# Miniprotein binders against a7ua95r516to809, part 135

Target 1, 294 residues: a7ua95r516to809
Amino acid sequence: ASLSLLSISDLVPDLQFIFFWMSNAIEILYFIQQKSPAYMQTIELMDDKAGSKESLLSATISANEEAMTILEEVIMYTFQQCVYYITKTLYVVLPGLLDCNPFGTEPSSEQCRRAAGVCVCAVCVMPEAVRRVVSVFQTTSDLLQQYQVHSEIQSQMFAYLFFFTNVSLFNQLIDKGPARGWFQRSRVLQIQASVKILLDWAKGAGHNHLAQKFFAKFCSTVTILASPPQQLSQMSWKALCAEHPSLKPVQLHRILTQYQLMAELGPLPIWQPSSEDEAYIYRTVDLLESFENH
Key: E = the ipSAE of ESMFold2; O = the ipSAE of OpenDDE; V2 = 0.75 times the mean of E and O plus 0.25 times the DockQ between their complexes.

## First folded at step 10 (miniprotein)

Design dg5 (at its last look DockQ between E and O 0.90; V2 from the best seeds 0.71)
Fold by ESMFold2, look of step 10:
Structure dg5 (fold): chain B 294 residues (1-294), chain A 95 residues (1-95)
Amino acid sequence: as target 1 above (294 residues)
Amino acid sequence: SLRKRAEELERKAEELKEKVEELRREAEEEGAPEEVEELLKYAEEMAQAAKKLARLAEIALERGDPRLARLLLRAAKILLDLAELLIKMAERLLE
């Protein structure tokens, strides 16, 4: 049972080697890119007494391009390995975000509340389930910085991790939410608070733009579900589509159906899809998101 | 097999670095054009990068990743081929 639960700390030694390989390949690729114009210019200016200068230049260009191609393959391979291992740990820890209560987990918080008058402790605000997810992101960030991975690669790494997180949370909420009671307002408010802690981490880590972009679908879902009934009931389908463009019609329809059921607003549908969207609200193939493409 | 190949590429990288130093001394003694030193510098840097890639491939083999090791050795070989080409050009300029 314990072997089925992956911890990011168990993967750190493997990730360290992968980031080491990746960062070295990036450094060498960067060096080649920066120096190739200079030495190619030197070759072009050579005195061509033997009449083979064009052949030598062509061979040099070819070798240079092949070297960059192979190094890009190394970088891609190592990047994919990092993402694979990291997302395996995320897969295990993300469901806990939907079940945790960030408002009421303080059996030892009396010690933390007593100290709060002297200092602010982020640990007192973060439930264990949220801490486990943040730990994956923080460990990843620490490793990327430790190995001085280029900032563009760091951004691409977190873009994919946030994409994966969004898909995982959205799919589980839609798929398991009815059976788990996750659409009840008190549960949605707990989920919203937990996600806010994660978004605050992303902002503090310098990834706010990426988090806003890649969490949009899940955040829109939670925003709708957290809306007071009198507010949501007054909004038309068209207005909801305009406010939440990240949601497909089938997704919005499913969310509103569950909301109406849990808020006990009666069996008669409140929100009428536009004629434009009516053909799409039953496309169940579009209900869940794919992990393969962002 | 791959470990033996990595060792061969490391040895080749050291041989090319030694060749660069020999040519650098020759170029200094004979007052060769500045282009010779520039080409030799790039050749040395390519050989050094190839040696590093071969060492990284050995680590990948120790960690049980022969696919990564093969990629790193391919990159190392291409960089050594580039270094040899740059050395060849430098030798031509010394004539």
Scores: ipSAE 0.709, ipTM 0.913, lowest interface PAE 1.0, mean pLDDT 84
Fold by OpenDDE base, look of step 10:
Structure dg5 (fold): chain B 294 residues (1-294), chain A 95 residues (1-95)
Amino acid sequence: as target 1 above (294 residues)
Amino acid sequence: SLRKRAEELERKAEELKEKVEELRREAEEEGAPEEVEELLKYAEEMAQAAKKLARLAEIALERGDPRLARLLLRAAKILLDLAELLIKMAERLLE
């Protein structure tokens, strides 16, 4: 109950502090990294008065290394906290994306309406369910920019968020899709359109490469399901594996099996897994994606 | 308390900054080599960074994150130690 009411806007005050800590820690870390070689060189060039130079240099090196290590821990800690809060909000809004009908006329966002009347910006024309997801990413982007977080950290943040989103959407589609009718052609086309809007946003935000990489599995699934039966029935197992390398054999097999049932197709020998893949199509442990190891 | 430690580190940072300014004046009067000024500049920057970290730690305490506060204070302490080392080096070069 409490999670369903949690919006990204409600977390902004807490996130601001986390980003503030993270940004400052990064700044100080980079400062040490940039200046350390210079003052170490200065120490090295000093006259060795009574062997004090080596001890001083050693102490300086040790202090620098320890400082950098602790700062890195601060950065990692704050990064993890950001991810934790942001992914909680994503968890709440992502299911709505699969049920979204992007072809309907939905009102623009209230924020843009108040400022300019009828806003026709890319975000305002989005379906509400898509807009809610985009709002999480946009808020994250805005905070990262506001606090001038280093670009590498920004990229890592979005990489993880896209990864999380892909895993969440993929698992929901595979697990609940048949029961919820998400494998029906009309519904698949809605999902495809919604995902396209999200990908277009990511492209516009400068994250095209990351989005393409981390959404590959979900996009491949949607692409297969959106394919007309006449077209898909002409593609062999091997061809589908080659075209959709992000899908494991067990995943592809499940998708095709569910597609076959939905489209009321008889057994298609052309979709029969290769002898090499036959052992893997029964590995149900590999069917759903894991949130671990990222 | 962690708050008391933060305040002590802030005070120490300010003391070191004052010491840097004193030594900078002495270095200018004596016509000290550029290396002295460089060391003093680094010391000042480390002290300033330490002060920032101490303030951040206080904010972390106010926000109920003592773990983060401890990390920040530890970093601040190390930076102050580094600043002191740099100051001592500068002093030796002025002798």
Scores: ipSAE 0.584, ipTM 0.846, lowest interface PAE 0.8, mean pLDDT 90
ESMFold2 (binder alone), look of step 10: mean pLDDT 90; pTM 0.892

Design dg6 (at its last look DockQ between E and O 0.76; V2 from the best seeds 0.00; counts 0 for: pae O 1.53 > 1.5)
Fold by ESMFold2, look of step 10:
Structure dg6 (fold): chain B 294 residues (1-294), chain A 95 residues (1-95)
Amino acid sequence: as target 1 above (294 residues)
Amino acid sequence: SLRKRAEELERKAEELKEKVEELRREAEEEGAPEEVEALLKYAEEMAQAAKQLARLAEIALERGDPRLARLLLRAAKILLDLAELLIKLAERLLE
């Protein structure tokens, strides 16, 4: 059931099997890739007066290629299962970041201190909503290490998890932000602080490059919304596009419209889109991001 | 059933590994060319990989994932067929 998948800890037993299958399939795939050329060379150099060497070589090449193709499918299947279960948990916990006050987390800190005396770990001092997200990332990292998953696959998994997190947070902010009051300056500053904690975790975990790349759209949005009115109103549309290339024209236009409304700067447009961008600023079909990647 | 097929492939993998050990002893005793040792080493490694894949498929069936099990058994079968081909060639060369 969906309710049974609210916590990453509930999924760990199933994830352990999936990572076990994935890591074994990866190991066998790379073994074939690394060993097959040497054995093929040995077969190629054999004396074969009966003329069957070409048939053997062809059969061996075909078998290796077919086996590797199937193992790649196993790896993709198990990777997709991991991502499915992990992102299902992220989907549940991510909205809490937009309502979170990272400056008022005394109860979580108090509980941590009581349970472990003087607790100094970053997880114990962070807001509950941020802790839930960090716990998903940390559990994933621990499982990947436990099962010795190849570093390339680990990077791909966190690339997708950060991509998913960015899309989820951005879409919810843009879509539900007006009704939920998330564009209010005090809320934006709280959101900015919460995101900083996530970025600090990613840096400490060795994923800084991936986080910087895949959180860019959400971070740009929060940066614009957190800017002082005097500073932002002095910037041209062209300058904002150059500083925030991750934002599509419709997205930037929506963010600036909400900013102007919340800063009470009047109804007269402050930022004039370039002639190239005017065709795109009202394309609401491009406003929200897709969870699908090509 | 998939469970019968997984058990059959695992048994076959063990049989091929035992055959490789027998042929290695025979090749050493007869002073066979280094190519025979290379074929037997390749066959042994393919049979071992297939055995692991068959065991992974058994676990997938226990956990209720027959799609994953079918993929694993397809790969196992291919590697076993390759191992058997390599063994038959090694036998020919020892004649």
Scores: ipSAE 0.768, ipTM 0.935, lowest interface PAE 0.6, mean pLDDT 85
Fold by OpenDDE base, look of step 10:
Structure dg6 (fold): chain B 294 residues (1-294), chain A 95 residues (1-95)
Amino acid sequence: as target 1 above (294 residues)
Amino acid sequence: SLRKRAEELERKAEELKEKVEELRREAEEEGAPEEVEALLKYAEEMAQAAKQLARLAEIALERGDPRLARLLLRAAKILLDLAELLIKLAERLLE
């Protein structure tokens, strides 16, 4: 009950502090990394007065290494906290993306309306369900920029968020799709359009490569399901495997089986798995994606 | 308490910054090499960073995250130790 009311805006005050801690730790770490070599060289070039140089150098090296290690721990801890809070908000809004009809007329975002009246920006014209998802990513981006977080950390954060989003959407589609009618062509086309809006946003935000990489499995699934029966029925199992390498054999087989049922197609020998894949199509443990090992 | 430790680290950071400024003045009067100024500048930056981390630790405590506070305080302490080493090195170069 309480999670359903949680918006990214409600978490901004807490996230701001976490980002502040993370940014400061990164800045200090970066400073040490840049300056430490020069200072070590300075110590090395000093006259060896009474054998104290080596001990001083060793102590300084040790202190720098320890400082860097503990700062990295702070960065990792704060990063994990950010991801934890942001993914909680994604968990709430992502299901709405699969039920969204992007072809309907929905009002623009309240924020843009207040600022400029009738705003026709890319975000304001988005369907509400898509806008809610984009808002999580945009808020994350804005916070990262506000606190001038290092670009590598930004990339890692978006990589994880896109990964999480892909796993969540894919698993929901595979598990609940047949029962909810998401495999119907009209519904698939809605999902495809919604995902395109999200990908277009990611492209505009400079995350095109990451989005393409981490959404590949969900996009492949939607692409197959959106394909006309006349077209898809002409594609062999081998061709589909080659075109959609992100899908495991068990996943592709499940998608095709559900497509066949939905489209009322008889058995299609052309979709029969290869002898090599036949053993794998029954590995139900590999059907759904894991949130682990990212 | 963690709060008391944070306050002590902030005080120590300020003391080290004052020591850096004192040594900088001495270095300028004696015409010390650029290496001394570089060491002092690094020490000052570490002391300032430590002070900032200690303040951040207090905020973490107020927000109910003692784990983060402990990490930040540990980092602050290490940076102060580094600053002290750099200061001692600078002092030796001025002798």
Scores: ipSAE 0.343, ipTM 0.737, lowest interface PAE 1.5, mean pLDDT 88
ESMFold2 (binder alone), look of step 10: mean pLDDT 90; pTM 0.887

Design dg7 (at its last look DockQ between E and O 0.85; V2 from the best seeds 0.00; counts 0 for: SAP 71.384 > 70)
Fold by ESMFold2, look of step 10:
Structure dg7 (fold): chain B 294 residues (1-294), chain A 95 residues (1-95)
Amino acid sequence: as target 1 above (294 residues)
Amino acid sequence: SLRKRAEELERKAEELKEKVEELRREAEEEGAPEEVEALLKYAEAMAQAAKKLARLAEIALERGDPRLARLLLRAAKILLDLAELLIKYAERLLE
């Protein structure tokens, strides 16, 4: 394994071995869980003519339990290795989603082959930054399918990758957004469009439920920031908390502060936190999210 | 040496698979009960799984992951020992 490797395509050979190990361990674990009981029932039901049936049955139970425990550790270890390599590449490519302009891309697809023939693409919709992220997800999906990894493990893999993506994008937006100009309305609309393309990929890949679940915090943030001032200024603090339950008070407060600054508005009375929340809107320890599962 | 242990487990797994094939032929010729056939099928599956785990461990060693290799070899040994017990019990039933 290379820790300096930054592109998913360069990681494919390493990931192939890891998925090979994982899928084989899953297959053997599945056999022990689902098919060995029939053989054990045969042992239990046979006459004890050989005089050691109970010893054989006890040894078989113990062996199966020990093997299953070890195989589960193999699966967990290889899963964590996959996640490590994949998220390393995601960490590098995800910031580009916040900087890209999906509306103002140069017409490279329209002009790419115009001299050689008629351009077959009227509009190139997926910007390069989004394509780089999608490439990571698509490569992961292809490898999981190639190695016939159990569907439950595939779902857990994408659940974690979407969780990681949400945390990374949210933290960068909150932490670096002011310096990068990401809270400007035109930029927020560009970010929203880029995320929409990513969510469309997830839906087409069969992961819509997971994407909806695990992108909630980032999507809520972008939804608030993209809202027209006329609509958002009519929503109270309590209503915003209720509509966006994924956001902690300190997070919602920070988002509304950036909205006020962007729109050149002073504090609005309707956005004053409830008395219960007032003590928590300045807890900066709660502002950024952890990459640990919760 | 983990590599030597992986090679030994793979050889043993192949030996047990060959033994299972011999015993299945004997059981068929003697008209042995279905429970002997079930024990031998189970032993064959365990030996094949152990062989696969030993081969996976060799690959892990080639790629510099001795922790993964040790886990795979521990599982391989457990399944191989089980296969041997099943074979011995089947032999006793054929007597």
Scores: ipSAE 0.800, ipTM 0.950, lowest interface PAE 0.5, mean pLDDT 85
Fold by OpenDDE base, look of step 10:
Structure dg7 (fold): chain B 294 residues (1-294), chain A 95 residues (1-95)
Amino acid sequence: as target 1 above (294 residues)
Amino acid sequence: SLRKRAEELERKAEELKEKVEELRREAEEEGAPEEVEALLKYAEAMAQAAKKLARLAEIALERGDPRLARLLLRAAKILLDLAELLIKYAERLLE
């Protein structure tokens, strides 16, 4: 109950502190990494007039290494906290994306309306369900920029968020899709359009490569399901495997089986798995994606 | 308490920065070698970083994250100890 009311805006105050700690820790770490070698070199080149140059150098090296290790732990800790809060909000809004009809007329975002009246920006014209997902990503991006977080950390953050989104959407589609009618062509086309809006946003935000990489499995699934029966029935198992390498054999087999049922197609010998893949199509443990090992 | 430690480290950082400024003036008056200035600059940077970390730890305590505060304070202490060592070495070079 409480999670359903949680919005990314409600978490912004807490996230701001986390990003603040993260950014400052990165800055100090970077400073030590960049400046300590020069200072150590200076100490190395000094005349040993005080008779303790070697001890000073050793202590300096040790202190820098230890400090850097602790700072890295701070960065990792704060990163995990950010991911934890942001993924909670994604968990709430992502199911709405699969039920979204992007071809309907929905009102623009309240934020843009207040600022500029009738806003026709890309975000304001988005369906509400898509806009809610994009808002999570946009808020994350804005916070990362506001606190000037290092670009590598930004990339890692979005990589994980896209990974999480892909796993969540894929698993929901595979598990609940048949029962909810998401495999019907009309519904698939709605999902495809909604995902395209999200991908277009990611492209505009400079994350095109990451989005293409981490959404590959979900996009492949939607692409297959959106294919006309006349076209898909002409594609062999081998051709489909080659065109959609992100899908495991068990996943492709499940998608095709459900497609066949939905389209009322008889058995298609052309979709029969290869002898090599036949053993794998029954590995149900590999059907759904794991959130682990990212 | 962690708060008391944070305040103490912040105070110590400021004291070390003041000491650096004092020694810099002495070094300039005596025409000390460039190595002394380099040590003092390094010490000042470490003291400043430690002060930031101590302040971050105070904020972490206010936000109810003592784990984060302890990490930040530990890093601050290491950097302050280094700054103090650098200052002591610089003082010896000025004698």
Scores: ipSAE 0.843, ipTM 0.952, lowest interface PAE 0.5, mean pLDDT 92
ESMFold2 (binder alone), look of step 10: mean pLDDT 89; pTM 0.883

Design dg8 (at its last look DockQ between E and O 0.37; V2 from the best seeds 0.00; counts 0 for: pae E 2.3 > 1.5)
Fold by OpenDDE base, look of step 10:
Structure dg8 (fold): chain B 294 residues (1-294), chain A 95 residues (1-95)
Amino acid sequence: as target 1 above (294 residues)
Amino acid sequence: SLRKRAEELERKAEELKEKVEELRREAEEEGAPEEVEELLKYAEAMAQAAKSLARLAEIALERGDPRLARLLLRAAKILLDLAELLIKFAERLLE
């Protein structure tokens, strides 16, 4: 009950503090990494001149290494906290993306309306369900920029968020899709359009490569389901495997089986798995994606 | 308490910054090598960073995150230890 009311805006104050801690820790770590060689060299050179014992240099090296290690722990901890809060908000809004009709007329966001009247920006023209998902990513991006978080950490965060989004959407589509009618062509086309809007946003935000990489499985699934029966029925199992390498044999087999049922197609020998894949198509443990492998 | 520890580290950081400024003045008066100034600059930076981390630890405590506070305080302590080592080395070079 309480999670359904949680918006990314409600978490912004908490996220701001976490990002502040993370950014400060990164800055200090970066400073140590950049300056430590110089002052250690200075200590070494002066020790050589003074004939003083290696004890001070050794102590300094040890203290420096310990400082860096603990700062890394702070960064990892704060990173995990950010991801935890952001993924909670994604968990709430992602199901709406699969039910979204992007071809309907939905009102623009209240935020843009208040600022400029009728805003026609890319975000304001998005369907509400898509906009809610994009808002999570945009808020994350804005916070990362506001606190000047290192680009590598930004990339890692978006990589994880896209991974999480892909796993969540894929698992929901595979598990609930048949029962909810998401495998119907009209519904698939809606999902495809919604995902395209999200990918276009990611491209505009500079995360095109990450989005393409981490959404590959969900996009492949949607692409297959969006394919006309006349076209898809001419593609062999081997061709489909080659075109959609992100899908495991069990996943591809499940998608094709559900497609066949939905399209009222008879058995298609051309979709028969290879002898090599035949053992794997029944591995139901591999059907759904895991959140643990990231 | 963690709060008391944070306050102590902030005080220590300020004491070390004052010591750096004292040694900088002495180094300037004695015409010490640029290497001494560099050491003092790094010591000051570490002391300042430690002070910042200690303040962040207090905020973490206020927000109910004692784990983060402990990590920040540990980091602050180590940075102060590093600053002290650099200061001691600078002092030896001025003798």
Scores: ipSAE 0.307, ipTM 0.718, lowest interface PAE 1.6, mean pLDDT 88
Fold by ESMFold2, look of step 10:
Structure dg8 (fold): chain B 294 residues (1-294), chain A 95 residues (1-95)
Amino acid sequence: as target 1 above (294 residues)
Amino acid sequence: SLRKRAEELERKAEELKEKVEELRREAEEEGAPEEVEELLKYAEAMAQAAKSLARLAEIALERGDPRLARLLLRAAKILLDLAELLIKFAERLLE
């Protein structure tokens, strides 16, 4: 029983409580901003039987401003704490995506017979490593929808989760890929298939735009590494930069260098950086991505 | 002392929720306008949110974060004060 292993199921009770509160707090902010002025006008038109009307109105204006300020601060803080703890569960499960083989699942005889009984193509077995990542996303999505958290907050949550996922997968691929053999073409194709399952989940969940935006760097990397050698070697540096604008020059150069080695395309550089980019291809400080928001 | 403050705010939140329910029954009997029910709905929402914040503050204290607990309790207090003002608005409209 490892103390560092945090599963999303351990977070559910706290997330239920917080998401319920957030949804309610956002409705309160809406009331203060959009409805409260009308009610204050109604009170201004009423008789002042106890001589307390001005005191009530003044107190309400002050309380509304204090409430808006503090609610926005608490919502932001609790949102950031939710993102932090959810991404801790992602951190544990994401490396498995790079090691799994989505093609090599050997189903049990009964599960294989049931899957083979649908048309000619449907095997509905998700690799365990992919399932663990999807479980984090799906649990988060289900809770946000269950508590009717505002759609803009839901979108921002998944923007952070997809950003974190992209940074984690990209950094591990670049940093650990040579030692782990992840640049071998058969492994890249396995990684590509696993990521496609994850992207299909995001599309089905209504987050396709966010996934396309925030997974772009990792997906570009895998697309390059999965490319046929004959096609890729015929593309210029300028064309590759245009096809993959999410990659910094140092990142693109590193990926192409590794590709050339694994595809056995010879020792001479095939892709010549533009003169403008040449200053940047050796900036190793820019190679790995930061988990901090930019 | 922060734990005692959290308990006091929870008790106040329950008191205000009971007051809202009392006024809701009164408004139903008098056939009060929709505006009264809306004010009471949000007063109850504020009291419930404050109760939740007080619980979160107790959790923050158990995790050794008194700065977070103080922020959450301040937010709870502000929501209870606002809920009380909405109740007063509702009472004046019932007049």
Scores: ipSAE 0.316, ipTM 0.754, lowest interface PAE 2.3, mean pLDDT 82
ESMFold2 (binder alone), look of step 10: mean pLDDT 89; pTM 0.887

